# Miniprotein binders against Protein EXORDIUM-like 6 (EXL6), part 7

Target 1, 305 residues: Protein EXORDIUM-like 6 (EXL6), of Arabidopsis thaliana (Mouse-ear cress) (q9m8t8)
Amino acid sequence: REPPSQIPNGTLDLSLLWYGQFTPTQKERVHDFIESLNFDAKEGLDPKVSAWWKVVESYQERFEVKDIYRQKKSNRTVAPRIKVKVVRSYVDEKMKYGKELTMGNGEKLVETAIGNMSKVVPVVLLSAQVRAHGVGFCDGTCQHNALAKIKGQKEPRRYIMVSNPEVECPGECAWPFHTADKGPRGMTYQPASGEVGADALVIQLATGLADLATNPDLTKSLFKSETTPYNDDVKKNHESSSMYIVDPATKCTRVFGSGAFPGFTGRIRVDPITGGAFNSHGINHLKFLIPSIWDPKTKSCWTPM

## First folded at step 7 (miniprotein)

Design u7 (from p7c with F44W)
Fold by ESMFold2-Fast, scan of step 7:
Structure u7 (fold): chain B 305 residues (1-305), chain A 86 residues (1-86)
Amino acid sequence: as target 1 above (305 residues)
Amino acid sequence: SPEELKEEIYFLEIMIKYLEELVREAEELGDPELIKFAERALEWLEKLIKELEEALKKGDPEAKEKLEELKKRIEELRKKLEELKE
């Protein structure tokens, strides 16, 4: 049996560090998305961003334990809620370490986001002009989710780093708002916010938060990826999944709706007034396009519709 | 809801427009990958339009008329795609 995955005290207290220049739309979209993770009002429209977050929360379900020799009855627990909130937001618009970040500079930004706080999750957001080296951005990944060793602290700290991909690698990290670099060209949609960078940042952050919440210590093996079944007409554009462990949101990369296939998002909706693509609703009647997440109960990528 | 159905019909319309352009481009370039993508997309659209027809059997006449227009475009697109596979 895999041990239960738990987020301490049921909260993710985020400390945001905005590195470089961001538009008001980019900042608002990230904030609104985070607030939408726990928005479950009856008056809200479906599907909800919070329904997607409930799939993430389900990874915390405990197993029943039966002791037949002692005639014990099993206790069943349900998945606890994970409340996500921003407790600090810091802006470094002048970019203290410049536009070219080394791994060491990245870790210093993580330390800055943590400050003196013992229980926050640092989230470093890099503007479109910044290049982060050694983290794999634009070379097979669109978000970085790792452990940082913090001076003076016994335990390493889990962090998320995302970058606005619209200048460096929109074809890899801003699909479906930009044509893809690999595989079929695919259909391109308008971002619901009107800004490619804003909606791409939301997708990257969603992936990072889901991967963090489902595997908070990075040492837990939730599953080994199955080999992707291809028919004779489909080319593989990634390495064998059996060679590594893939986090739940990363396993469902480029899947946004039911019936997705390479180059096609699956079932989504498009706002006839704005042209904006979405698959979920959040606070203030806002519309979001968020990536699918692997559901081990169904052995498939869970989609909002 | 009627509003959600309009959003799905609009998504269908946008996909059909894209696929019409893609099939034209596939004809110009002779790209087999574009033809394969178009075939998969068209199969998916054909399934969706049947679902929307069921949802709309006793709905808004304007929406029904739009759906019939889109159905005809899908049928024409299927014909063009089969010609390209020949």
Scores: ipSAE 0.500, ipTM 0.819, lowest interface PAE 2.2, mean pLDDT 79

